# Miniprotein binders against q9bqp7: the designs that were tried, part 203

Target 1, 240 residues: q9bqp7
Amino acid sequence: VPQNWFPIFNPERSDKPNASDPSVPLKIPLQRNVIPSVTRVLQQTMTKQQVFLLERWKQRMILELGEDGFKEYTSNVFLQGKRFHEALESILSPQETLKERDENLLKSGYIESVQHILKDVSGVRALESAVQHETLNYIGLLDCVAEYQGKLCVIDWKTSEKPKPFIQSTFDNPLQVVAYMGAMNHDTNYSFQVQCGLIVVAYKDGSPAHPHFMDAELCSQYWTKWLLRLEEYTEKKKNQ
Short names: E, the ipSAE of ESMFold2; O, the ipSAE of OpenDDE; V2, 0.75 times the mean of E and O plus 0.25 times the DockQ between their complexes.

## First folded at step 20 (miniprotein)

Design Qf1 (at its last look DockQ between E and O 0.85; V2 from the best seeds 0.00; counts 0 for: pae O 1.9 > 1.5)
Fold by OpenDDE base, look of step 20:
Structure Qf1 (fold): chain B 240 residues (1-240), chain A 104 residues (1-104)
Amino acid sequence: as target 1 above (240 residues)
Amino acid sequence: SPELAKELVQSVEWLLKEAEELLRMGDLWYAAWMARMAVDFAEDTGDPELIRRVAELLVRVARIAGRPELVEEAIRVFEELARRNPDPEIREIAEEAIRRLREL
């Protein structure tokens, strides 16, 4: 049980969008503060088993690709992910804010992969927006807040070259999503709350993306795990 | 090294435990993911009994999920396992898992 329990959901916020919800998605810039990011917390609190699994995966990939090949692979994966997020932001942004859509960004297998998911996405409220949990003292940059099949979700977009999810991206993804949810639900920059999460894994070959819906109950369970990771991080920092 | 083998076994046992917890939570996708990872690491041990345990878990996850996509993915995992392993016992485990998945 976390020592510093804090709720994921804010009882003071209504689930219903206020009629004054801006027609334009929020994009709050990430402030460079001494406050740890969700990603930093997760990376520094990996279990010995997680670290071992990741290292073993890395070694296997190096054996297959070589050291230079693995570096190139990693760089390409990062670049492809970045371009995919940029393309999604462009697609999900209102037409009036559409900078000249680089048509080349839209011509990807990943974009093709998510088309069936995008059909069920509506009511975009935030894109690439910073969240801060003022009490628990962490920050994050969430990909998207939108309605998926009529349920308001924090949506996290992931890329996979293979049908097997990339170990680095998927292992702590549920924790990342609920961390963003909890932060947003208590961030004064947001007037609404989210109760659901959605992880979408897009595939390079254009095969249908895999949606992983997290209901409020599942989010609450992962929130407890997140709080434990955050406490571990805090304790490690006090001892440094 | 014997140490690496021990670490691999421990990692598989950990993945199995996490997958079972995820199953209890109803997170079938993530359970399946953990089980698939467990297959990859169990394969590195060359221990047929460990591979069998992981195979049983992945089949259970697929059965509980009842999603054709997860079943098909699990079949692909075991087809690849059978392809990569010359050990007849490991092949038999993979083939049996495929049979069970096709019956779903």
Scores: ipSAE 0.402, ipTM 0.708, lowest interface PAE 1.9, mean pLDDT 86
Fold by ESMFold2, look of step 20:
Structure Qf1 (fold): chain B 240 residues (1-240), chain A 104 residues (1-104)
Amino acid sequence: as target 1 above (240 residues)
Amino acid sequence: SPELAKELVQSVEWLLKEAEELLRMGDLWYAAWMARMAVDFAEDTGDPELIRRVAELLVRVARIAGRPELVEEAIRVFEELARRNPDPEIREIAEEAIRRLREL
């Protein structure tokens, strides 16, 4: 139980779409800051079991691929994820131009995988946009805020290779999403709030992506876990 | 190394605990994902009792979720477990899990 509980939603804000929404999604720039990022908090509060399992998975991969092969594999996974996010930002942005769109980015298994999800996405409010929790003092960079099947969500895009999933960030992804949600709901750069989360897992072979929807109740439960991780981080830095 | 083997068992038990919490929260997809990882790492221990515990958890989560894709993923996990392990105790654990999943 956190010592200093704080609500994920802001009662001063509406979660409803309105007709005055801008046609261009928000993209708040990320600024260098002394306060910690969501990803730094999560990385520095991993349990010893999380660390052990990740290291064991790494050793299995190194035994299979060799050290150089594993380095190439992880670099390729990172590059594929980067290209996937760039393609999605281009697809979802109304300002795409030929010099911004790489046709090869759009012809990937991951993009094929999410096509059925994109048909249910509308009302894009933010893309690759910074958030800051003004009271709890943490920052993040969210992938997307849009309606999914009529519900405004913070949406996080994930890539996965079905036979060999990359597991490093998957453990805490729901915490990452709710942390972004709480930050956005308490950030003066945003005039609206969000009550739901969506994690979309796209597959390299083009198989239909999994849409993992988190309603307000589930988000509230993950929010409590996020607050514990933030508290652990703060206490750890206080004792150093 | 006996120290690494003990730490592996403790980490599998941690995965079980996390998956049970996710099940209690109603996050059936993430619970199934953690249960599948628990089976994968439990196999490395060679401990039939631990493998049985993680197998039962994965079966329980998949049955509660009732989604065909999660059930099929769980069946594949157990098919591979049986294929990789000649130990008749481990093979029976996997085959019983498959039978229970197919009763859906």
Scores: ipSAE 0.774, ipTM 0.899, lowest interface PAE 0.7, mean pLDDT 86
ESMFold2 (binder alone), look of step 20: mean pLDDT 86; pTM 0.839

Design Qf10 (at its last look DockQ between E and O 0.78; V2 from the best seeds 0.00; counts 0 for: pae O 6.0 > 1.5)
Fold by OpenDDE base, look of step 20:
Structure Qf10 (fold): chain B 240 residues (1-240), chain A 104 residues (1-104)
Amino acid sequence: as target 1 above (240 residues)
Amino acid sequence: SPELAKELVQSVEWLLKEAEELLRMGDPWYAIWMARMAVDFAEDTGDPELIRRVAELLVRVARIAGRPELVEEAIRVFEELARRNPDPEIREIAEEAIRRLREL
């Protein structure tokens, strides 16, 4: 049980945003503060087993690709991910801001992969927007807040070159999503709350992306795990 | 090395445990991901019994998930396992898992 329990949902916020569909998605800039990011917390609180698995995978990849090949691979993965997020932001943004759609960004297998998911996405409220949990003292940059199949979700987009998710992303993605949810639900910059999460895994070959929907119950379960990770991070920092 | 083999076995056992926990939490998708990783590490051991345990878990996960897409994904994992392994015992395990998955 977390020592510092805090709710994921804000009882003071209504589930129904009073405001009509925002004409423009929120894009709050991330402020570079001494406050840890969600990703930093998760990375520094990986289990010994997770670290071992990642290191082993890395060593295997280096054996297969060589050191330079592995660096290139890692760089390409990062670049593809970045381009995918940029393309999605462009797609999900209102058309008036899209004058400079780099058509080349839209020509990716990842974009093809998510097309069936995008059909079920509506009511975009935030894109690439910073969230801050003032009480728990962490920050994050969420990909998207939108309705998926009529349910308001924090949506996290992931890329996979192979049908096998990267070990780094597989374990902690639900924690990342709920961390963003909890932060947003208590961030004064947002007038609404989210009760659901969605992880979308896009594939390079254009095969249909896999949606992983997280209901309020599942989000609450992962929230408890997130709080434990945050506590562990805080303790490690005090001992440093 | 024997040490590496031992570490792999431990990793697989951990992944299996995590996958079962994720199933209990109602997250069959991530359970399948964990189980997929377990297949990869089990394959590296060449231990048919370990591969069989992982196969049983994946079939269970797919059954509990009740989603056709997850069943298909599990089938793909075992088809690939069978393709990569010339060992008849490993192939048999993979083929049996595929048969069980197709019956779901």
Scores: ipSAE 0.018, ipTM 0.341, lowest interface PAE 6.0, mean pLDDT 83
Fold by ESMFold2, look of step 20:
Structure Qf10 (fold): chain B 240 residues (1-240), chain A 104 residues (1-104)
Amino acid sequence: as target 1 above (240 residues)
Amino acid sequence: SPELAKELVQSVEWLLKEAEELLRMGDPWYAIWMARMAVDFAEDTGDPELIRRVAELLVRVARIAGRPELVEEAIRVFEELARRNPDPEIREIAEEAIRRLREL
């Protein structure tokens, strides 16, 4: 139970976007600041078991690939993730850049993997947009806010090369989504709020992506876990 | 080392508990990720009883999630477990899990 509970939803704010300018998604720039990011909070508050399993996974990969091979592997995974997010932002942007789009950006198994998901995505409201929780003092950069099968969601896009879970995306992904949701709902740059989340795991081989829809009740349960992690982070920093 | 082996078993037990908690929260989709990881690390312990427990969990979570694509992924996990392990007890655990998943 967190010591200082705070609501994920803002009762003073509509749960629907304004009708004004629905064709241009928001892209709030990330500001340089001293407040922690969602990903930093989660990284700094991993349990002993999470740390052990990540280190064991790393050592197993190094045994298979060598240290230089592991560095190359992780660099390539990072680059593929960046390209995937860039491609999705391009695809989901409604304005004029489609004709200027790099065809190589669209050539990936990951993009093929999400095609069936994208057909159910509409009403894009934000892409690669900064969020800040003014009261709880944390910041993030969310991937997408759009309707999925008629529900407005914070959407997080993840990549996977094989059906093995990627440890980084397994432990805390729902916490990341709800942290972005709570921040957006209390960020003065946004006039609307979001009650649902969606995690989409895309596959390098083009196999159909796996969507995970999180309704408001599930998001509220994960929000409590996020608040505990934020409290833990705050306690650690006062002793650093 | 014996300390690392003990910590591995404890970490697999932690994954089992996390998956059970996710089921109680009503999130079988996310519980599957924890269960799949538990199978992968349980294999490293070489403990057939622990491997059986994580296999039973993954089968149960896949059934509760009710998603055919996740059942197919679970089958692949057990196919790889059987392929990598000469121990007939571990192979039987994997084969039984596959049989149960295919009846879904």
Scores: ipSAE 0.765, ipTM 0.905, lowest interface PAE 0.8, mean pLDDT 85
ESMFold2 (binder alone), look of step 20: mean pLDDT 82; pTM 0.776

Design Qf11 (at its last look DockQ between E and O 0.65; V2 from the best seeds 0.00; counts 0 for: pae O 2.9 > 1.5)
Fold by OpenDDE base, look of step 20:
Order: C-alpha cells, then sequence, then structure tokens
Structure Qf11 (fold): chain B 240 residues (1-240), chain A 104 residues (1-104)
C-alpha cells in the first residue's frame, strides 16, 4: 500500500463536461521545472528484471543490426513516432489554420493504421498538453484527451514497426496513462476529469491499430502501482 | 554463461508472474502482451518446461479474452516459435498451443 495515497479521481470535479467546454483543445506548454516527469519517474524506477530485459533486447538488436545500425534504427523509430504525433495533432486539431498540413505527414502507414480508431474519437479536449500534479509533484505531457466511443479518455498513441511493440513502450504504458489521468484530474488548468485511458498501438504497415481501453477500475489498479513507483523514486532521490 | 541463463530464466518467470497478475486484474490484452514477450525470452532459455508454462498462460489469456485478433497473434507467435526451434519438444509445445488456439 502506498504510504502517500492520493486519489486518481477528483470528487470535486464533475464528469459532465461543462457546456462551456472550449471548442478548441487545450495545449498547455510544458514548463521545465525541477519537478520530475512521469517518464523520468518510470525510467528510474524500473525493476532489475525490466532493465535486464531491455538490455537483452538491445544486445540482440545490436547483434542483428550492428552498433551503427542500431543507432540508426533507434533514431528512425524516434523520428517516425514524432512525425506520427505531429500528424495526429494536426488531424485532431479543429484549427485547420496553423500548420499547413504537410500532406507528407498524413501519408504514413501509422496514420492509415489509426483511421478506424479516429472514427470513434470525438470531443477533443486537449492535445500535446502539459499536466502537473501539484500535491504528488510530478509533471507530464499527454498526447490527447478525447472521447473514445463516447467515453472521455486520456489517449496515448504508440508506434510499432511490428505487431510486437518496442519493449520500452510496453511495460509501463498503463502507468504512464494513469499518471497523466491523475495529474490532469487535479491540475487546476483543467476543469474536467477523466475516468478512462486508451492506449493505441499504430503499425507502420498500415495494419489496423490496436486500441487498449482502460476502464475506471483498471485505471485505479494501475494508479496504485504508479503511486508505488513515485514513492520509490522519491526515496531514491532523498538518498542521492 | 550459466549466470546469463539463470538471469534469463528469472526474467521469464518475472514476465509470467506479471502476465498472471494482469490476467487476474482483468487486463487481458496486457496480460497477453506480457505472455507473448515471455515466449520470446523463454525461447532463449531453451527450457521446454518454461516454454510450456508460458504457452499455457498465453492460450488461457487468449481464450478468455475472446478477441479473434489476440488469438491470431498468439497463433503467429507459436508458428514462429515452431519455425525457429529444431527441438522436437518445443515444436510439440508450439503446435499444441496452435491447436488449442484454433479451437477458440
Amino acid sequence: as target 1 above (240 residues)
Amino acid sequence: SPELAKELVQSVEWLLKEAEELYRMGDLWYAAWMARMAVDFAEDTGDPELIRRVAELLVRVARIAGRPELVEEAIRVFEELARRNPDPEIREIAEEAIRRLREL
């Protein structure tokens, strides 16, 4: 049981979107503060087993691709992910105006992959928006808050070249999502709360993306695990 | 090294445990994911019994999830396992898993 228990859901916030929900998705900039990011917390609290598995995977990839090949692969994966998120932001943003939709960004297998998911996405509330949990002292940048099949979700978009996603993106994804949910639900910059999460794995070949829906119960279970990771991080930092 | 082999086994057992926990939590998709990953690492151990345990879990998760796509993915995992392994025992485990999945 976490020593510093804090609820994932905010009882002071209504689940009902206020009729005054801005027609424009929120995009709060991430402030570079001394406050740890969700990603940093998760990375620094990986188990020995997770670290071993990651290193083993890395070694295998280096054996297959060579060291330079692996660096190139990693760089390409990162770039593809970035472009995909930029393309999604452009698609989900109602303001046609700002960035000339680089038609080239839209012509990706990943975008094709998520088309069936995008059909079920509506009511976009936030895109690439910073969240801060003031009490628990962590920050994050969430990809999207929108309704998926009529349920308001924090949506996290992932890219995979193969049906087997990158090992780095697998273990802690649910924790990342609930960390963003909990932060958003208690961030004063947001007037609403979310009760569900959605992880979407997009595929480079355009194969249908896999939606992984997290209901409120599952989110609550992962939230407990997140709190334990956050405590571990905090303890490690006190001892440094 | 014997040490590396031991570490691999421990890692697979950890993945199995996590997958089982996720299964108990009702996150069948993520359980299946962890189980699939466990298959990949169990293969590296060459331990048929460990592979059998992982296979059983993945089949169980796929069965309960009732998602055709998960079943198909699991079948692909075991087809690949059978293809890559010359060990008849490992092949048998993979083939049995495929048979069980096709019945779903």
Scores: ipSAE 0.238, ipTM 0.628, lowest interface PAE 2.9, mean pLDDT 85
Fold by ESMFold2, look of step 20:
Structure Qf11 (fold): chain B 240 residues (1-240), chain A 104 residues (1-104)
Amino acid sequence: as target 1 above (240 residues)
Amino acid sequence: SPELAKELVQSVEWLLKEAEELYRMGDLWYAAWMARMAVDFAEDTGDPELIRRVAELLVRVARIAGRPELVEEAIRVFEELARRNPDPEIREIAEEAIRRLREL
């Protein structure tokens, strides 16, 4: 149980569509400062067991691919993820900048994979936008805020090379999403709040992406886990 | 090495507990994913009791979730587990899991 519990939702904000909706999605610039990012907090607070299992997975991949093969694999995964995010931002942005985007970004299995999800996405409020929780002292860069099947969500896009129904992702993806939600809900750059999360896992071969919806109750439970990680991070830094 | 073997068992136990917590939270997709991953690492231990515990969780989560893709992946996982392992106890665990998943 965290010592310094803080609510994920802001009672002074509406979770309903409001008349002040911007006509263009928000893109708040990320400003460098001394407070930690969500990803830094999560990286610095992995358990010994989590680290061990990830290292064992890495060694299995190296055994299968070779050292150079694994380096190429990880580099390609990073590049494809970057291209996927760039393509999605272009697709979801209503600005004329869309006409200047590289059409080759749209030609990927990952984009094919998410087409059925994008049909259910509307009301895009933010894209690649910074969030800051001034009270809890952390920052992040969220992928997207939009309605999914009528529910306003923080949406996180993930890529996977295998056509599996299970996510081959980090242990911490839901914590990342709720940390962004909490920050956004208490960030003065935003006039509204979000109570739901969505993690979308896209597949390289174009297989239908998996939408993982997190309702308010589930987000609240993950928020408690995030607060514990943030508390652990803070305590480690005080002892350095 | 003996030290790495003990760390593996401890890490699989940790992963199983994490998956059980996700199940209690109602996050059946991530609970299934954690349990599915735990099967792979539990297989590496060669410990039938640990494999059984993880298999039982994966079967329960996949059945309750009611998603065909989770059931199909769970069946595939146990088919491969049975194929790779000559130990009759491990094969029995996998075959029973498959029977439960198919009778849904």
Scores: ipSAE 0.760, ipTM 0.892, lowest interface PAE 0.8, mean pLDDT 85
ESMFold2 (binder alone), look of step 20: mean pLDDT 81; pTM 0.760

Design Qf12 (at its last look DockQ between E and O 0.38; V2 from the best seeds 0.00; counts 0 for: pae O 7.0 > 1.5)
Fold by ESMFold2, look of step 20:
Structure Qf12 (fold): chain B 240 residues (1-240), chain A 104 residues (1-104)
Amino acid sequence: as target 1 above (240 residues)
Amino acid sequence: SPELIKELLQSVEWLLKEAEELLRMGDLWYAAWMARMAVDFAEDTGDPELIRRVAELLVRVARIAGRPELVEEAIRVFEELARRNPDPEIREIAEEAIRRLREL
């Protein structure tokens, strides 16, 4: 029920790149300004229940690990995620094939976990690339735009440690993906659009990653929820 | 504390509502994930009726999805629930859920 509806898809764009599209994946630089990021919007519009559950998870971890142990744990999780994204960008970048790859970067359970997914990924059009929705006034940094099993997707890579069912960012991950899709589809730096999303959950132990495909219909339903979160954010900041 | 338990109950109810919405949207994987979290947090309440409700939801989502990996994950959730809880009522909820999941 958003007050100001805006479509996720751009009817003036194709989901197929034209012949003039660049042969090297796009990497638009992120420029931070007064326009909020997708992640800030989502963080600032969490429900009370979502906040409570996240805090309870944090307290469980602190009880188990201690304060310093928890700090070390969260730092290691962040570092592993960063290394994972660096490895994937290297693997998916055609320019990296001209240089010797860092073998230590490629040797991880997370990389093993996604190997079967990477076999179905082709036609990479963007890597670690900024998106901006100038009309709705938000920005983001998407991980990847590529074909998955013949469908052009915004792809988001996530790390997970089994058997831990709750993680901080999981609640809103589909909203994050569709927000990036909507921004890309209306960003003048891009000449094409996407109609699908893919969330890939990779596991530290190397277990096969879960590919969560979101078709256009599902993306449209999540887009409505994203618009509500963006409206909520805008309303909160208007009153400050 | 009573305040903590009340907030926990409200948060589990929120998870149930979110899982039902995800089912309506057809996102069966996220619905199952949300239901698994609901079981995890419902266990902390010690309320067998709430635990039964979240168990029934998880079984239903896994059945609708019909994917072996989701069924296996749901079974693991209930095996752990039974292992952690000496309460016979909670063990019975978990064992019934496992039986239903193994039937497909």
Scores: ipSAE 0.755, ipTM 0.890, lowest interface PAE 0.8, mean pLDDT 85
Fold by OpenDDE base, look of step 20:
Structure Qf12 (fold): chain B 240 residues (1-240), chain A 104 residues (1-104)
Amino acid sequence: as target 1 above (240 residues)
Amino acid sequence: SPELIKELLQSVEWLLKEAEELLRMGDLWYAAWMARMAVDFAEDTGDPELIRRVAELLVRVARIAGRPELVEEAIRVFEELARRNPDPEIREIAEEAIRRLREL
């Protein structure tokens, strides 16, 4: 049980988004400060076993690709991910006219992969927007807040070269999503609340993306785990 | 290397244990994730018996989860396992797992 329990949901916020669909998604800039990011907390609180597994995977990949090949692979994965997020932001942003869209960004297997998910996405409230949890003292940059199949979700987009989302996805994707939810729900920059999460794994070959929907109950369960990770991070930092 | 195989075996055993614990706790998504990782590490060992154990776990997770998405994902994992492995025994394990998953 977390020592410093804090709710994921804000009882002071109505679950009903104010009827005015914001004409423009929120894009709050991430401020560089001493406050740890969600990603940093998760990375620094990986178990020894998780670190070991990742290191073994890395060593195997280096053995297969060579050191330079692995660096290239890692760089390409990162670049593809970045381009994918940029393309999604462009697609989901109402202000970006089709004319300004780099057609090359839209011609990706990843974009093809998510087309069936995008059909179920509506009511975009935020894109690439910073969230801050003032009480728990962490920040994050969320990919998207939108309705998926009529449920308002924090959506996190992931890329996978292989239909093995689990190799490239950190165990911590659900933790990341709920961390963003909890922060957003208590961030004064946001007037609405989210109760659901969605992880979408896009595939390079254009095969249908895999949606992982997280209901409020599942989000609450992962929120407890997130709080424990945050506490562990805080303790490690005090001991440094 | 023999050392790598030993480490892979240890990793698989750990993943199996963690997945079973997560399954018991009702954390089906994480259990499925651990089980899928165990498939990858088990594949690298080339040990059919280990692959069988991991396959059984993933099928159990999918069954308990009752989520079509997890079942479909598990099927994809085993289809890919069968595709990548020329060993008839590993193929048979994967095909059996797929059959079991389709019956869910």
Scores: ipSAE 0.016, ipTM 0.342, lowest interface PAE 7.0, mean pLDDT 83
ESMFold2 (binder alone), look of step 20: mean pLDDT 83; pTM 0.803

Design Qf13 (at its last look DockQ between E and O 0.85; V2 from the best seeds 0.79)
Fold by ESMFold2, look of step 20:
Formats: C-alpha cells, structure tokens, sequence
Structure Qf13 (fold): chain B 240 residues (1-240), chain A 104 residues (1-104)
C-alpha cells in the first residue's frame, strides 16, 4: 500500500483535445537529467524472485544456444523490436517525408501481425513522445497515444517470438504503460489526458497480434503497483 | 543443489501469488501468462505436488477467461509437460488438466 497516494487522472484536464489541437502528432523531446525514468525505476525495483527467474531463464537459453548463440538471439530480438517501432512510427505519422522508406522495414511478420489492430487505431495524438510527471518527478518516452476502438489510449507495441519471450519485459509492461499515462496526465506539454491503455503483442510469424486493452479501472489498479515501485526506488536512492 | 531448489520453489510460489493477484484484478491474459510460466518453472523442481498446484491454477484461470486461445495455449503447455516427463504422476497431472480444459 503506498504511503503517499497520488491520482492517475487529472480532474482539471479534458479527455478530449480542444478544436485548436494541431493535426500533427506530438513528439516531445526527451530531456535527460537526474530525474529517474520509468524504465530505470522498474529495472532497479525488480523482486528477488523476478531476478532469480530471469537468471534461470538466461541459463536455460545459454545451455540451449551457447553463450554466443544467446548473444545473437538477444541482439536479434532487440533489433527486430527497434525496426518494428520505427516502422510503426512511420506508418502512423500523418506526413510522409520525401526520404526513402526502407522497404525491408515495412516487410516483416510483425507488421503483418498488427494490420488488423491498425484498422481500429485513429486520431493519433503523440508518437515517440516524452512525458514527465511534474509532481512525482519521473520521466518516460511513450510509443503512441491514439484512439483504439473509440477509446483514447497510451499504446505500447511489443514484439514476441512466442516460444522464448524475455520474462522481465512482460512483467513490467502494464506498469510502464500506466506510469506513462499518469505522467502525461500531469505534464504541462499536453493539453489532454488518457484513461485507458493498450498493449499490442505482435508476432514474428504474422499471426494476428493480441490487443491487451486496459480500461480505467484496471489502469488504476496497476497505477497503485507503479506507485509502490516508485516509492521503493526512492527508498533505495536514499540508501545510496 | 538444495539451496537452488529452495529458491526455485520460492520463486514458483511468488508466481502463483502474482497470478492470483492478476486474477483478482481481472487481468485474465496476464494471469494466464503468469500461470503458464509457473508450470514451466515448477516442472524444473520435479515436485509433483507443486506441479499439481500450478496446473490447478492454470486450469482455473483458463476456465474463468473462457477465451479459446487461452484454453488452447494451456492445453499445449500440458501436452508438452506430459511429453517431457516419464514420471507417471506428472503425466497424470498433465492429462487430467487437459481433460478438464477440453470439457470447457
């Protein structure tokens, strides 16, 4: 139970952008400083059990693939994720630049996997945009803010090779989404707020992606868990 | 190593607790994922009673969710558990779980 509860939603802020909003999605630059990022907080507050299970998973993978094979596997997963996010930002941007699009960037199973989801996405408000919680003092970089089936969401894109996911990434993703949501809702660079989250899990083989929708109630419950992680991080910072 | 097995058992217990919390929150997809992971790591303990407990959780979550994709994934988990384990007690746990999931 957090000792210092703070609301995820801002009652002074509209859920709907006003008529003066620009048609181009927001892309607020990330200004790195001493204020912790969401990912830093989550990485530094993993439970002992979570760390143990991650290390055991790594040992299994190394036994199966060899040390060099595991390095190649993890590098490939990272590269695929990066290319996927780049492709999605390009697809969702309302303006195409005159520069060449990498044809291979758009030709992947992951992009095929999300096509049915993208048909339900509209009203893109932000892409790869920084958020800062002015009161709780943390920062992040969200993937996308857009409507999904009529609900304005913070959207996080994930890649999965179904047989061998990284356990750590899966545990933390809902907390990451709600942390971004709370930050955006209390960030003066944004004139609107969101009440919902969406995690989209895309598959390498092109199988239909899984849309994991988080309504306001579920987001509020994950928000409480995020506040506990942030509180734990702050306590660790005091002892360092 | 007895120390390593103890930590593994404790970590599986943690997964069970997290899955129950996710179920209480109504996040059925993440609860099912956590339960599937618990089965995978419980198999490493070789402890049939722990494997039974995690199997019961996965079956329960899949039944509550009622989504065909989650039921199918749970069945595949138990099919692989039975395939990998010659121990008749573990095989029976897996086969019973599959029977219960197919009655959905």
Amino acid sequence: as target 1 above (240 residues)
Amino acid sequence: SPELKKELVQSVEWLLKEAEELLRMGDLWYAAWMARMAVDFAEDTGDPELIRRVAELLVRVARIAGRPELVEEAIRVFEELARRNPDPEIREIAEEAIRRLREL
Scores: ipSAE 0.760, ipTM 0.893, lowest interface PAE 0.8, mean pLDDT 85
Fold by OpenDDE base, look of step 20:
Formats: C-alpha cells, structure tokens, sequence
Structure Qf13 (fold): chain B 240 residues (1-240), chain A 104 residues (1-104)
C-alpha cells in the first residue's frame, strides 16, 4: 500500500462536461521546472528485470542491424513517432487554420492504421497539453483527451513498426496513462475529469491499430502501482 | 554464456509472473502483450520447457479474453516461432499452441 495515498479521481469535479466546454482543445505548455516528469519517474524506477530485458532487446537488435543500423533505426522510430503525433494533432484540432496540413504528414501507414479509431473519437478537449499534479509533485505532457466511443479518455498514441511494439513503450504505458489522468483530474487548469484511459498502438504498414481501453476500475489498480513508483522515485532522490 | 541464459530464464519467469498479475487485474490485453514478449525472450533461451510454459500462458490468456483479434495475433506469434526454429520440439510446441487457439 502506498504510504502517500492520493485518489486518482477528484470528487469535486463532475464527470459532466460543463456546457461551456471550449470548442477549442486545451494546449497548456509544459514548463521546465524542477518537478519530475512522469517519464522520468518511470525510467528511474524500472526494475532490474525491465532494465535487463531492454538491454537484451537492444543487443539483439544490434546483432541484427549492426550498431549504426540500430542507431538509424532508433532515430527513424523517433522521427516517425514525432511526425505521427504532429499529424494526429493536426487531424484532431478543429482549427484548420494554422498549420497548412502538410499533406505528406497525412500520407502515412500510421495514419491509415488509426482511421478506424479516429471514427470513434469525438469531443477533443486537450491536445499535447501539460498536466501537473500539485500535491504529488509530478508533471507530464499528455497526447490527447477525447471521447472514445462516448467515454472521456486520456488517449496515448504509440507507434510500432512491427506487429511487435517497441519494448521501451510497453512495460509502463498503463502507468503513464493513469499518471496523466490523476494529474489532470487534480490540475487547476482543467475543469473536468477523466475516468478512462486508452492506449492506441498504430502500425507502420497501415494494419488496423490496436485500442487498449482501460476502464475506471483498471485505471484505479494501475494508479496504485503508479503511486508506488512515485514513492520509490522520491526515496531514491532523498538518498542522492 | 550460461550466465546470460540464467538471466534470460529469470527474466522470462518475471514476465510470466507479471502476466499472471495482469490477468488477476483483469487486463487481458496487456497480459497477452506480456505473454507475447515472454515468447520472444523464451525463444532466446532455447529451452523447450520454458517456451512451452509461455505458450500455455499465451493460449490461456487468449482463451480468457475471447477476442478474435487476440487469438489471431497469438496464432501469428506461434507461426513465426515455428518458422524461425529448426528445433522439432519447439516447432511442435508452436504447432500445438496454434491447434489449441484454432479450437477457440
């Protein structure tokens, strides 16, 4: 049991969208503060087993691709992921106006992959928006808050070149999503709360993306695990 | 090295444990994901018994989930496992897993 228990859901916030929900998705900039990011917390609290598996995967990839090939692969994965997120932001943003939809960004297998998911996405409330949990002292940048099949979710988009996702983005993804949910639910910049999470794995070949839906119960279970990771991080930092 | 094999085995055992926990949590999709990863690392050990255990877990997860897409994905995993491995015992394990998945 976490020593510093804090609820994932805010009882003071209503699940009902206020009628005054801005027609424009929120985009709060991430402030570079001394406050740790969700990603940093997760990375620094990985188990020995997770670290080993990641290193083993890396070694295997280097054996297959060579060292330079692996560097190129990693760079390409990063670039493709970035472009995909930019394309999604452009698609999900109601303001057609600002960035000339680089038609080239929209012509990707990843965008094709998520088309069936996007059909079920509506009511976009935030895109690439910073969240801060003031009490638990962590920050994050969430990809999207929207309704998926009528349920308000924190949506996290992932890219996979192969039917097997990148191992680095697999172990702690549910924890990342619930960390963002908990932060958003207690961030004063947001007037609403989320009870569900959604991880979408997009495929480079355009194969149908996989939606991993997390209901409120599952989110609550992962939230407990997140709190334990956050405590571990905090303890490690006190001992440094 | 024997040491590396030991560490791999321990890591696969850890993945199996995590997958079982995810099953208990009701996260069938993520359990399937962990089981799939376990197949890849179990393959690296070359240990047929470990591969069998991982295969049984993945089949069980797919069965519990009852989702056609997870069943199909698991089948693809085992087809690829069979393709990559010249060891008849590992191939048999993969083929048996496929048979069991097709019966779901």
Amino acid sequence: as target 1 above (240 residues)
Amino acid sequence: SPELKKELVQSVEWLLKEAEELLRMGDLWYAAWMARMAVDFAEDTGDPELIRRVAELLVRVARIAGRPELVEEAIRVFEELARRNPDPEIREIAEEAIRRLREL
Scores: ipSAE 0.783, ipTM 0.902, lowest interface PAE 0.6, mean pLDDT 90
ESMFold2 (binder alone), look of step 20: mean pLDDT 86; pTM 0.847

